# Designs tried in a protein design chat: VHH binders against Uncharacterized protein YDL144C. Part 17

Target 1, 356 residues: Uncharacterized protein YDL144C, of Saccharomyces cerevisiae (q07589)
Amino acid sequence: MSRILVIGAGGVGVITALSLWLKKESDVSLVVRSDYDRVLKHGYTIESCDYGRLEGWRPHHIYSSVEDAASAADNQGYNYIVVTTKNIIDGPVNSRVSNIIRPVLEKNKELHGPQLTTHILLVQNGIDIEKEIWAEFPREQYRYTVLSGIQLIGSTKIGSGHISQVGQDHLSCGAFDPQDAAAIQAANDFVRMYSNEGQNFVEFDPRVRYSRWKKLLYNAAINTSTALVGLDVPRCLEFGVNKKSTEIEVFHPAMREIIAIAASEGIIIEEEFITMFTEITRKKVFKPSMCVDCEKGQLMELEVILGNPIRIAKRNGVATPTLSILYNLLVLVQAKLKERKGLLKFDEKTATLVDE

## First folded at step 5 (VHH)

Design t23 (framework vhh_7aqx_2)
Fold by ESMFold2-Fast, scan of step 5:
Structure t23 (fold): chain B 356 residues (1-356), chain A 122 residues (1-122)
Amino acid sequence: as target 1 above (356 residues)
Amino acid sequence: QVQLQESGGGLVQAGGSLRLSCTTSGFTFSSYYFSWFRQAPGEEREFVGAISSSGGSTTYADSVKGRFTISRDNAKNTFYLQMNSLKTEDTAVYYCAAEYSLEYSWGEYDYWGQGTQVTVSS
């Protein structure tokens, strides 16, 4: 029976743990932070379009920290670490994915050595999100694989211990390194353990980097623009000059730049997707996740959605005028959010940013 | 203009078979998740089955599992519902539907067909 640790108890993480638990092929542990006391005593209330209504639900194990979860695995390590937290690489050092998972990888190495391979599944947006893991954990010292999870799901925490899922659970899982046979096998095994016939969609992704670039056509153009202006997608489209300037001068140029960056590394995305992604939410009053994050005063997944694409573009000689303007303005929005949270300090007497 | 059009409905005896087809136009077929729904007179629309964009994953309602098979043909921009061992309870108007979402799955379908009648007689 696979031991699986799910890190992140937001809408995505809780439903991920529920799906694994319902399949009854894994031992499921969930790291719950702010809601720990409530969930420990009363469990979760879940309203799910796929899984029904549950009261008092708990996975097999609940921990208040990753460190506690790692320590509790004394007799066995974890076969899978599923990371569903937001990937904010410019946020606090302790929020970096490598630092979040480190206690589990260190404990598995100490107690199990080469007899246990840990499969790290990143259910997060963006490009190059796996590279930090490879850089921080040398393969000579740690036995692991890194897997990609792209989850299309409308699930949110609407109260302490209360999850509402209104959009169907669609997960694609694959290997970041397409030559890593162990990672490919681990991804296929996860698909099997996650699949609940008649309730969700789950499939193996044979082209992880293609899938991530394709999703960035929407995320880098539309999530970013809506976050900057605080409007839903239909309002952005209708409020443009002659009801055309937003799509013609902002969305489409940003999408074309993403296509050019992907092409620079050998991945071809057809231009018809520009029209498709623009139209998909034109008549749905929908605020993408980055827009919602800004409204809630939460840091944005800025670097993995815009920063990393722009760095790839610069390395490969691809011009990014539209993405760069969006990025540099959103860097200021991110700094405003960091200042409000006490993560950045500005000295008004000298009119300068205070170095840490 | 986006269109989904069902075909293959009709009258069949209990225990018989029918194959429904849904032909699509006006969008990138290979990028969409496809589903079949049905609605009997005086009842709510119910989910029947679905197939992922790659064709590698399928899911079915418990009432049809083992009897119905969904498939797709990307070269023909068409997807299918093979219905075997039909029961009188399978009598309904069958609708094809397509969904795509990059950020969220809404459980709402972006495009729907007009419906095709399936009648199963004893």
Scores: ipSAE 0.013, ipTM 0.444, lowest interface PAE 8.4, mean pLDDT 88

Design t24 (framework vhh_8fcz_2)
Fold by ESMFold2-Fast, scan of step 5:
Structure t24 (fold): chain B 356 residues (1-356), chain A 122 residues (1-122)
Amino acid sequence: as target 1 above (356 residues)
Amino acid sequence: QVQLVESGGGLVQPGGSLRLSCAASGFTFSSYYMNWVRQPPGKGLEWVSGISGSGGSTTYADSVEGRFTIIRDNDKKMVYLQMTSLKTEDTAVYYCAAEYSLEYSWGEFDYEGQGTQVTVSS
């Protein structure tokens, strides 16, 4: 029976744990932070379009921290670590994915050495999100694979211990390293354990980097623009000059720049996606996750959605005038959010940023 | 430009079989989940079956499970519904519907065809 640790108890993480629990092919542990006391006392209330209504639901195990989950693994360890937290590279250092998973990787290494391979599934937006894991955990010392999870789901925490899922649970799971046979096998095994026939859509992803660049056509153009202005997608489109400037001068140029960056790596994304992603939410009053995060005063996944693409572009000689303007304005929005949270300080007497 | 064209409907006796076809054009077919939905006379739309972009995952309504099979051919931009053991209750206009899932989706279809009539009667 596979032992699976899900880190992140937001809308995505809780539904991920529920799907695995319903399949009955794994032992599911969930790290629950702010809602831990409520979930201990009452369990989760879940309203799911795929899985129905549940009251008092809990996975097999719940822990208040990753450190507690690692300690509780005793001599068995974890076969999978599923990370569903937001990836905020420029946030607090303890929130970095490598630091989040470190207690589990260290404990697995201590207890099992090379006998246990840990499969790290990143269910997070963005490009190059796997690279810090490879950099921080030398393969000579740690036995692991890194898997990509692209979750196309509308699931939100609407209250303490209360999850509402309106959009269908669609998960695409594959290997970040397409040459890693163990990772490919682990991804296929995860798809099997996650699949609930008649309730969700889940598939193996043979082209992880392609899929991630493709999703960035929407995330880097539309999530970003809506976050800057605090408007839903239809309002952004309708409020533009002559009802055309947003798509012609902002969305489409940003999407074309993403296509050019992907092409510089040898990945071709079909130009039809520019029209598709622009039209798909034109008539749906919908605020993407980055817009919602900004409105809630939460830090945005800025670096993995815009920062990393722009750094790749600079390395490969690709011009990014539109993405760079969006990025630099959102850096200011992110700084405003950090200042509000006490993570950034400004000295009004000297008119300068306080650097420690 | 975007088109979904259904075909293969007709009159069939109870217990018979039909294969419905849907030809897609004007969008990147392999990136869309494809669905079959139906509308019986005088009733609302009923979801029948779905298939993921790669074809790796399929789902079926309880009423058709074990009798219908959904398949797709991404090279030909086609989705099919193989219907067996047809019942009078299967009489409906059948629509092909395309759905792209983003971070948030509300279960609405992005594109729908004009439909093909299936009539099951003695």
Scores: ipSAE 0.005, ipTM 0.277, lowest interface PAE 10.9, mean pLDDT 86

Design t26 (from h07 with I28T A33Y H98K W99Y S104T G105W Q106G T107Q F108Y; framework vhh_8h63_2)
Fold by ESMFold2-Fast, scan of step 5:
Structure t26 (fold): chain B 356 residues (1-356), chain A 121 residues (1-121)
Amino acid sequence: as target 1 above (356 residues)
Amino acid sequence: ELQLVESGGGLVQAGGSLTVSCAASGFTFSSYYMGWSRQAPGKERELVAGISSGGSTYYADTVKGRFTISRDNAKNTLYLQMNSLKPEDTAMYYCAAKYTYEYTWGQYDYWGQGTQVTVSG
């Protein structure tokens, strides 16, 4: 039976753990931070369009930290680490994905050495999110694969231990390295263990980098713009000059820049997606995740959605005037959030940023 | 603009087989989740089969083991092969398309006009 550790107990993470638990082909552990005491005592209340209503639900194991999950007396190692947390590479060092998973990789190495390969599934937005893991964990010292999870679910934590899922559970899982046979096999195995016929859609993704660039058409143009102005998508479209300036001068140019960056590394994204992504939420009163994060005072996934694309563009000689303006303004929004949290210090007497 | 046109419906005897088809145009067919829903007289529309862009399938319990959904991305066509048909399968069958993304909520977004399937006893 595969042992799976899910890190992140938001709407996505909890439903991920539930789907695996319902299939009964995995031993499921969930890391729960802020809601730990409530969930330990009362379990989760889940209202799911796919899985129904559950009261008092728990996965097989619950831990208050990744370190506790790694060091638990019942820990025989983990076959999969599923990371559903936000990827904020410009945030605190201890929040970086490589640092989050490190205790599990170290413990698996100590307990099982070369006999256990750990499959790291990143259910997170953005491009180049796997590269930090490649850099931090030398292949000669650690046995692992890195898998991509693109989740198209509408699932929100609406209270402590309370999850509401109104959008169907659609997961695409594939290998970041398309030449890694072990990763491809692990992705196919995960699809099998996650699949609940009649309740969710789960598929193997043979083109991970294409899928991630395609999703960035929406994330880099619309999540970013809505986060900057604090408006839902229909309001952004309707409030534009002549009800057209937002899509013509902001969304479409940003999307075209993403297409150009993807093309610079050999990936062609069909231009029809510009129209499709603009229309898909035009009549749905919806605030994307980055907008919600900003409004809640939480750090945004800025670097993986805009920073990394812009760095690729600069390396490949692709112009990004629209993405760069969005990025540099959101860097200021991110800095405001960091200052409020005590992560950034400004000296008003000298009018300068205090050295880190 | 996105269009879905169903065909292949008709009258068939109980225990027989029938294939309905859906011709899609105006979008990148291979990127969409596709499905078949049906509506019998006086009943609500129900999803009977679905197929992802990657080929993963699901079926309603009422048709599981009897119906097979498939897609031909080269021809932009969706199929539903119906075997061991029962009088209870009599309904208007609708082709459905949905682009799944972070912001698509819960239901198929596009529907065809339907094709009638009548199963006689």
Scores: ipSAE 0.000, ipTM 0.305, lowest interface PAE 12.2, mean pLDDT 87

Design t27 (from h07 with A97R H98E W99T T100Y Y101L G105W Q106T T107G; framework vhh_8h63_2)
Fold by ESMFold2-Fast, scan of step 5:
Structure t27 (fold): chain B 356 residues (1-356), chain A 121 residues (1-121)
Amino acid sequence: as target 1 above (356 residues)
Amino acid sequence: ELQLVESGGGLVQAGGSLTVSCAASGFIFSSYAMGWSRQAPGKERELVAGISSGGSTYYADTVKGRFTISRDNAKNTLYLQMNSLKPEDTAMYYCARETYLEYSWTGFDYWGQGTQVTVSG
C-alpha cells in the first residue's frame, strides 16, 4: 500500500486526504497545524457536494508537523508527499516548499537510500514552482520525482476542523518533466489511487506546462487586478470607464502578455481564450482567491502568479508593461500585509525600510 | 471517467437548421456550466454559446439571435439549435465543461472530440 503524506489542512488538503482515504488503496497521513488539537480530539466535520456530510472524520494518521510525520515510529518512509499549502516564495523562509518537505526527504534518504523514490505532488498554482525543488535537492543525492496537481475545486475551511466543499473535486495530475518516465508512472498511479468513480473527477495531465500557462492567463490578469482593487470580477468590468476600460486596457493586455511569454518558450495559447475568460466571468459575482487572501490579511501567491512569468519574460526579451505595473503595485500591497503581520518594519523617523 | 460525446453534425444548405447534442457522463452534470465552441479550418477555436447550471445563457455576437443553447439535466445532455445557418458557420463543434481553480472560475477547459457541421451555399 502506498504511504501518502498530505501537507496542508485547508479546504484542498483535507478533501485530498478524504478522497485517498475513501478509495482504501493508500495509508494516508495529514499534517494539521493550527487545528491539530481540535482535529485530534473531534476529527473533521465535512460538508461535501461530492462525498456527503461526515462528522468525526480523520485519516489513518494525523501529525502536528512535517518533522513529526517524518520521525514517526515505524519510519516506513513516504511514497508520496502531497503539498497543498499556499506557495508564497517571498514569505518566511521556513514556509518555503523546499524547507517544508526537507525533513521527509532527509529521513527517506537516511533510512531507505536509493530503494525508495519519493513522489512530490505540488497541488499549487503558478509557473516554475518545481524548479526550487530541483535546485535545492540535487538528483544525485535524493531519489524523487516532482508532479503537478491542478485542483479545480471549491473547498474552504469555514471553522476549526470544519470544511465546506461546494465545487466538484476535480484533480489534474501530471509530470513537470514530460520526459521523466518514473514521474509519468507515479502521476498515473496517483490518479488511480485518488479516483472515486461517480464522486470526483481525476485525470492524467500530459501537458503540464501548457495547462499551467493557460490557467495563468486568467489568474495573472483577473485574480491580480481584483486583488489590487478589492472588487469582484463583474464590478471591475462594470465600474471601468464606459464599462470597457478594464477589459480593453487591463485584462486583455495582461492576457496577451501571458500568451506572448508562453509563445517565447514554444507554447501556443489561442487568443480566443481572452474573449472566453472575460465574457463568462462578466455575470459571476465572486472574488478570485488572491483577492480573498488579500482581504483576509493573508499573503498572496504573488511570485508564482506574476513574479515568475515576468522573470521568464525578461530572460526571453518579452515586454510586459501591463503585468509589470500590476506586479509592482501588488508588491506594495504584499509589503503592507507583511508590515501588518510584523514581518516588515518601517522607521518613520528616517522614512526608510529597516529590514532591508 | 469524464466523457463528452458530440453528435448531430452533418451537411446542411445555407439558411437551413441543425441541432447538435452532447452526451455527458462521469460528473454531476447539473452542477456545471456547459458550452459550445467551434473551430473552422485555419482559424482559432471560439466559444459560441454557454449555459450556466442555473440556466442563464451567453452567446457570441456572431451567432446571437440564430443559435439557442439548452440543457436537459435529467438526461445529462447539452443541445445547440442552429438556425439560419451561413457558410461561415462551417466548423468542428465541441462540447465543453466549465472548470474552477480554488474559488475562481477558469473558463471552459474540458472538450469533447467534436462533431463536424458543414454549410454549403
Scores: ipSAE 0.000, ipTM 0.204, lowest interface PAE 14.6, mean pLDDT 86

Design t28 (framework vhh_8h63_2)
Fold by ESMFold2-Fast, scan of step 5:
Order: structure tokens, then sequence, then C-alpha cells
Structure t28 (fold): chain B 356 residues (1-356), chain A 123 residues (1-123)
């Protein structure tokens, strides 16, 4: 039986744990932070379009921290670490993915050495998110694989211990390194353990980098623009000059720049996706996740959605005028959020940023 | 690029049988709902049979009990077996893939069509 630790108890993480728990092929542990006391006492209330209504639900184990989960491994360790938290590279150091998973990976190494391979599944947006893991944990010293999870679900935490899922649980799982046979096998095994026939949709992803660039057509153009202006997608489209300027001069140019960056590293994305991703939410009064993050005062996944693509573009000689303007304006929005959280200080007497 | 190529059409006598096939490429066939539609001269295109990625089937009342839709995911091929053919079954038969995009919990769907294969039933 696989031991699986899910880190992140938002809409995605809780449904991930539920799907694994319902399949009965895994021992499921969930790290619950802000809602820990409520969940410990009353369990989760879940309203799911795929799984129905559940009251008082708990996975096999709940922990208030990653450190507690690592300590409770009982000399068996974890086969999978599923990370569903926001990936905010420019946020606090202790929130970085490598630092979040470190206690588990160190404990697994201490207890089992090379006998246990830990499969790290990143259910997070963006490009180059796996590179931090490879840099921080040399493969000759740690036995692990890194897997990509692309989740298309609509699931939100609407209250303490209360999850509402209104869009189908749709997961694509694959290996970041397409030559890593162990990672490919682990991804296929995860698909099998996650699959609940007639309730969800989950598939093996043979082209992880393609899939991630493709999703970035939407994230880098629409999540970003909506976050910058604080409007839902239909308002962005209708409020444009002649109801056309937003899609023609902002969304489509940003999407074409993403296509050009992907092409610079040998990945071709079909032009039809520009139309499809513009249409998918044109008539849905919907604010993408980055816009919602801003409204809640939470830091945005800015670097993995725009920063990393732009850095790749610069290395490969690809021009990114639209993405760069969006990025630099959103850097200011991110700074505003950091200032409100006490992570940045500005001295009004000297009108200068304090770099401490 | 997504491609659908129909084959197997032809001329058959009333009461006869025919199997048409659709070869799919450029997408992960097993993940898509597929269907067969037909269009006779001067009439609207109608869906005659559908099959989900999970294998659930649908049939129009006009063909139920006579036609069987099936898929071979290993060969990326969709089939329509037509039995007890009638002159009113004469039509161009089109293979379609339901292309669904999902993002942030939303869906957008459209049908992608092949070029068609002609089935003519004489009496």
Amino acid sequence: as target 1 above (356 residues)
Amino acid sequence: ELQLVESGGGLVQAGGSLTVSCAASGFIFSSYAMGWSRQAPGKERELVAGISSGGSTYYADTVKGRFTISRDNAKNTLYLQMNSLKPEDTAMYYCAAEVTYRLEGWTYSYDYWGQGTQVTVSG
C-alpha cells in the first residue's frame, strides 16, 4: 500500500486526498494548517460535483505541519509527496517548495537511505518548477523522482473545513524528466491510485513540458491581466476598446509570445489554442486564481507564470514586449501585497525602499 | 494537428451490412468522446451514434438495434457497424471528435469533423 503525504489543504489538496482515500489503494496523510483544529474536531464538509456531499470526512492521518508528518513516519517514510501549495519563488524563504518538502525528504533518507524512492508530485502552475528540487537535492545523495500534476479542477475552500468543487476533477500526471523510467512508472502508478471510475478523469501525461507551456497560454495572458485590473474575464473582454482591444492587443499577443518561447526550445503549440483559451471563459463571470489571490491579499505565482518564461525568452533571443509589460506591472502589484504583509518596508521620509 | 480520416463507405443493397471506420491522429484518441453523424442531400446533419472515452454508447432512434459503434484505442480507430441497411440510411457519414478544453473548472466544447465517407443503399 503506498503512503502518500498531501501538502496543502486548499480546494485542490483536500479533493486530491479525498480521491486517493476513496480508491482505498493508499494510506493518505494530509497537512492541515489554518483549519487543523476544526478538522480535528469535526472533519471536512465537502460538496463535490464528482464525489457527492460528505460530512465529517477525514483522510487516514492529519498533521498540523510537514515536520509533524515527517516525525510520524514510524520508520516507513512516504512513497509520494503531493505538493498542492502555491509556488511563490519571490515569497518567504520558508515557503519555497524545496524548504517545504525538506523535512520529509531528509527523514526518508535518514530512515531508509537508498532503499526508499520518494516520488515528489508538484500539482502547481508554471514552468521550470522542478529545477529548484533538482538543484537543492542532488540525485546521487537522495533517492527521488519529480512528477508533474496539471489539475483542471474547479475547487475552492469556502469556509473553515468546507470545500466546494464545481468543476470536474481532471488531473494529468507525468514525469518532468521524460527519460526517467522510474518517474514514468511512478506517474502511471499514481494515475491508477487516483482514478475513480465514473467520478473523475485522470491520465498519464507523456508530454509534460508541452502541457505546461500550453496551459501558460491562459495563465500568462488572462490570469495576469485579470489580476492586474481586478476584473473577471468577460468584463476584460467587453470593456476593451470596441469590445476587441483586450483580446487583439493584450491576450493574443501575450499568448503568441508564449508560443514563440516554447518554439525556441523545440515545442510547437497549435495556434487554435489562442482561440480556444480566449473562448473558454468569455461568457463565464469568472476571476482566475491569480486575480482571486490579489483580492484575498495573497502573493501571486508571478515568477513561475511570467518570470521564468521571460528568463527563457531572454536566453533564447525571443522578444516579449507584451509579457514584459504585464510582468513589470505585476511586480508592482506583488510589491504592494508584500508591503501590506510587512515583507517590504518603504521609508516615506526619504521616499526609498528599505532593502532589509 | 488533429486529423480524422473516414473509410469503408460504398454501395450496398437494402438489407445488407457495411462497416465504416475512422482513423484518428494528432491527439490522445482514448481521452475523447467520439461520434458518427450523417447528412443526406437536402437534410440537416444528424448524430446517429456516440461513444464516450469510458465506452458508454448512444444511438439515435432511427438506427438503434441496427448500428453498433465501437472504438479500438490501441489502433486509434472508431467503427460503425451498420446492419439491416435501408435506402433512407443513404448519406455521407462523418466521424467527429468532441474536443473539450478544461481550465480553472470551466469547459468549452466543439466537434471536430472528418471529411466523410459516402454510404449508398439501393433497393
Scores: ipSAE 0.131, ipTM 0.554, lowest interface PAE 3.8, mean pLDDT 90

Design t29 (framework vhh_7b18_3)
Fold by ESMFold2-Fast, scan of step 5:
Structure t29 (fold): chain B 356 residues (1-356), chain A 122 residues (1-122)
Amino acid sequence: as target 1 above (356 residues)
Amino acid sequence: QVQLVETGGGLVQPGGSLRLSCAASGFTFSSYGMGWARQVPGKGLEWVSYISYGGSTEYQDSVKGRFTISRDNAKSTVYLQMNSLKPEDTAVYYCARDTYVLEGYSWEFDYWGQGTQVTVSS
């Protein structure tokens, strides 16, 4: 039976654990932090459009930390580590994905040596999110694969131990390295274990980097703009000058810049997707995750959505006037959030940023 | 006006084949995922197969290896090739357009066809 550790007990992580648990093809462990005591005593209350209503639900195992989960792995280790947390590269060092998974990867190595391959599934937004893992865990010392999870799911934690899922679960899972046969096999195996026919839609993704660049047409243009102004998508479109300036002078130019960056890597994204992604939420009163994060005072996934694309553009000689303005203004919004959380300190007496 | 029109149903013997077609109009077909679901007598509505706008496919375990979903964007049509048909495949088959709210949101099918009857018997 595959042993799977899900890290992140937000709306996405809890539903991920539930889907795996319902399929009955894996031993499911979930890392629960702030809600640990309530969930340990009372379980989860889940209201799911895919899976129905559950009271007192628990996966097979619950741990209060990744370290505890790693220690409890015994001689069997974990076959999959599913990371559903926000990927905030510019956040606290202990929140880096490589640092989050490190206890599990070290324990698996200790217990199994070169005989166990650990499959790391990143269910997170952005581009180049896998590169930190490859850099921190040299192939010569660790046996692992890195898998991409693109999840389109409307699931929110609405209270302690209470999850509401109103949008159907669609998961696209593939290998970050398209030449890695072990990663491709692991992705196909995960799709099989995750799939609950008639309840969710799960597919193998043969073109991970293409899919991630394509999703960035929406994330880099619309998540970013809505986060900056604190408005839902229909309001951004309707409030523009002549109900046109937002799409013509902000969204479309940002999307075209993403297409140009992808093309500089040999990945072609058809221009028709600019229209599709602009229209897809035009009549849905929807605030993208970056806008919601900002409103809740939580750090944004800024670097993986804009920072990394812009760095690729600079290396490849692609101009990004629209993306760069959005990025630099959102860097200030991110700094405001960091200051409010005590992660950044400003000295008003000298009018300078305290060294960091 | 969004319209989905299914054709290709009928009576077939066990072990036979049928190809269902769904002609779509009133929207940019190439931008949407498409699916097939069936109403089996006594069981309710069951999802059968899905094809994303990018061409990735997914199948119900009971039809995997026997059914193939495909699409022709130039014709705004999605197909379901059904091989090795069994009496248990007898159902009304519905074509449906999926809709997506990107960035962690996914919504149910927003438009359905009228359905086409498939009957597998001797």
Scores: ipSAE 0.000, ipTM 0.167, lowest interface PAE 14.8, mean pLDDT 86

Design t30 (framework vhh_8fcz_2)
Fold by ESMFold2-Fast, scan of step 5:
Structure t30 (fold): chain B 356 residues (1-356), chain A 122 residues (1-122)
Amino acid sequence: as target 1 above (356 residues)
Amino acid sequence: QVQLVESGGGLVQPGGSLRLSCAASGFTFSSYSMNWVRQPPGKGLEWVSGISSSGSYITYADSVEGRFTIIRDNDKKMVYLQMTSLKTEDTAVYYCARGYTLEYSWRGFDYEGQGTQVTVSS
């Protein structure tokens, strides 16, 4: 029986733990932070379009921290670490993915050595999100693989211990390194353990980097623009000059820049996806995750959605006029959110940023 | 080919009732959540109600809670919206929509029908 640790108790993380728990092929542990005391006493209230209504639900184990989960697994270890938290690389250092998973990797190294390979599944948006893991944990010292999870799920935490899922659980799982046979096998094994026939859709992803660049056509053009202006997608399209300026001068140029960056590293994304992603939410009153994060006062996944693509573009000589304007304006929005959280200080007397 | 066909719309007086139907084809109906969304004159799409693939989980927008009931019949590949105590603000084109998951899916759908007009007026 595989032992799986799910980190992140938002809409995605809780439904991930539920699907694994329902399949009965894994021992499921969930890290619950802000809601720990409520969930420990009352369990989760889950309203799921795929899995039904549950009251008082808990996975096999819950922990208030990754450190506690790592300590509790000392004789067994974890076969999978599923990271569903937002990837905010410009946020606090202790919130970085590599720092979050470190206690589990260190414990597995000390107690299980070469007997246990830990499969790290990143269910997070963006490009180059795996590179921090490889850089921070030298593979000659740690036994692990890194897997990509692309979720198209609509699941939200609407209250303490309360999850609402109104969009189908659809997961594409693959290996970040297409030459890593162990990672490929681990991804296929996860697909099997996660799959609940008739309730969700789970697929092995043979082209992880292609899939991530393709999703960035939507995330880098539409999540970003909507977050900047605080409008849903149809309003962005209808409110444009002559009902055309948003798609012609903002969305489409941003998408073409993403296609050009992907092409610069040998990945061809079909031009028809520009039309598809523009049309897919044109008549649906929908605020993408980055827009919702901004409205809730939460830091945005800015660097993995825009920062990393722009850095790749600069290295490869690709011009990004539209993405760069969106990025630099959203850097200001992110700074506003950081200031409100006390993570950034401004001295109004001197009119200067207070560096630490 | 995925197809959703709505029917049952019409003209009703305030306080009246209507039952909308949606016939689905071209996909495994029992594997998808289904939704009703509406577009009032001159406004954007508004999510109305959703029902899980099994029918076990149901949600409603606050504006229709207690007045509308969503039902599905997986054997017949049908989803229904029973509307009661209709108000003039319920006037809209009503669309059946297959559950679609980008991120917050109750606002995003991958397939929708042509719609059926509901007019609540004297």
Scores: ipSAE 0.000, ipTM 0.175, lowest interface PAE 16.0, mean pLDDT 86

Design t31 (from b09 with E99S W102L T104Y; framework vhh_7b18_3)
Fold by ESMFold2-Fast, scan of step 5:
Structure t31 (fold): chain B 356 residues (1-356), chain A 121 residues (1-121)
Amino acid sequence: as target 1 above (356 residues)
Amino acid sequence: QVQLVETGGGLVQPGGSLRLSCAASGFTFSSYGMGWARQVPGKGLEWVSYISYGGSTEYQDSVKGRFTISRDNAKSTVYLQMNSLKPEDTAVYYCARTSVYLEYSTGFDYWGQGTQVTVSS
């Protein structure tokens, strides 16, 4: 039976653990931080469009920290680490994905040496998110693969131990390195263990980088713009000059720049996705995740959605006037959030940022 | 390999009805969500309706109460029943397979050739 550790007990993480638990082909552990006491005593209340209503649900094991999960008395290591947390590269060092998973990778190495390969599944937005893992964990010292999970689901935590899922559970799982046979096999195995026929849709993704660039058409244009202005998508579209300026001069240019960056890497994204991604949420009154994060005072996934694409563009000689303006304004929004959280200090007497 | 073939379009008077069909082949139909989008002159491509692999449906506000999407997994076919048609419903209608979910919405990866619907007197 595969041992799977899910890190992140937000809407995505809890539904991920539920789907694996319902399939009955894996031993599921979930790291629950702020809701630990409530969940330990009462379990989760889940309202799911795919899985129905559950009361008092919990996976096979619950831990209050990644360190506790790694150090559990009966822990024989984990075959999969599923990371569903926000990927905030410019946030606190301890929240970096590499630092979050480090206790598990070290413990798996200690317990199993060369006989256990750990499969790290990143169910997170953005491009180049796998690169920090390869940089921090040299493959000559650690035995692992890195997998991409694109779970474009509408699931949110609406209260302590309470999850609401209104968008269908769709997971695309593939290998970040398309030449890594072990990663390809691990992705196919995860698809099998996650699949619940008639309830969710799960597929192996043979083109991880294509899929991530395609999702960025929406995230880099619409999540970003809505976060800047604090408006839902229909309001952004309707409030534009002549009800057209937002899509014509902000969304579509940003999307075209993403297409150009992907093309600079040899990845072609079909032009019709510009129109389709603009239209699919035109009549849905909701705020994308980055907008919600900003309104809750939470740091945004800025670097993986805009920073990394812009850095790729600069290396490849692609102009990004629209993405760069969005990025540089959102850097200021992110700094405002960091200052309010005490992660950044400004000296009003000298009118300067306090370095370090 | 993947094919989506639309039928059922045509000319209809305002207030009339049409039923569009989309025959799918080359994939496990029951494992995918399906949808309809339309290309309206001057507006570009706009999403109309979506049905999940489990049968859950969503509609664009302008068609709610008038259009009904349904599927028949045994026949690998998705349908769009269009009632109380208006001149502004005139468009080329495309059948599409779900590729990705974008938060509360779906994206599509394969499209049919389209079928023309004209609503005029």
Scores: ipSAE 0.000, ipTM 0.219, lowest interface PAE 12.8, mean pLDDT 86

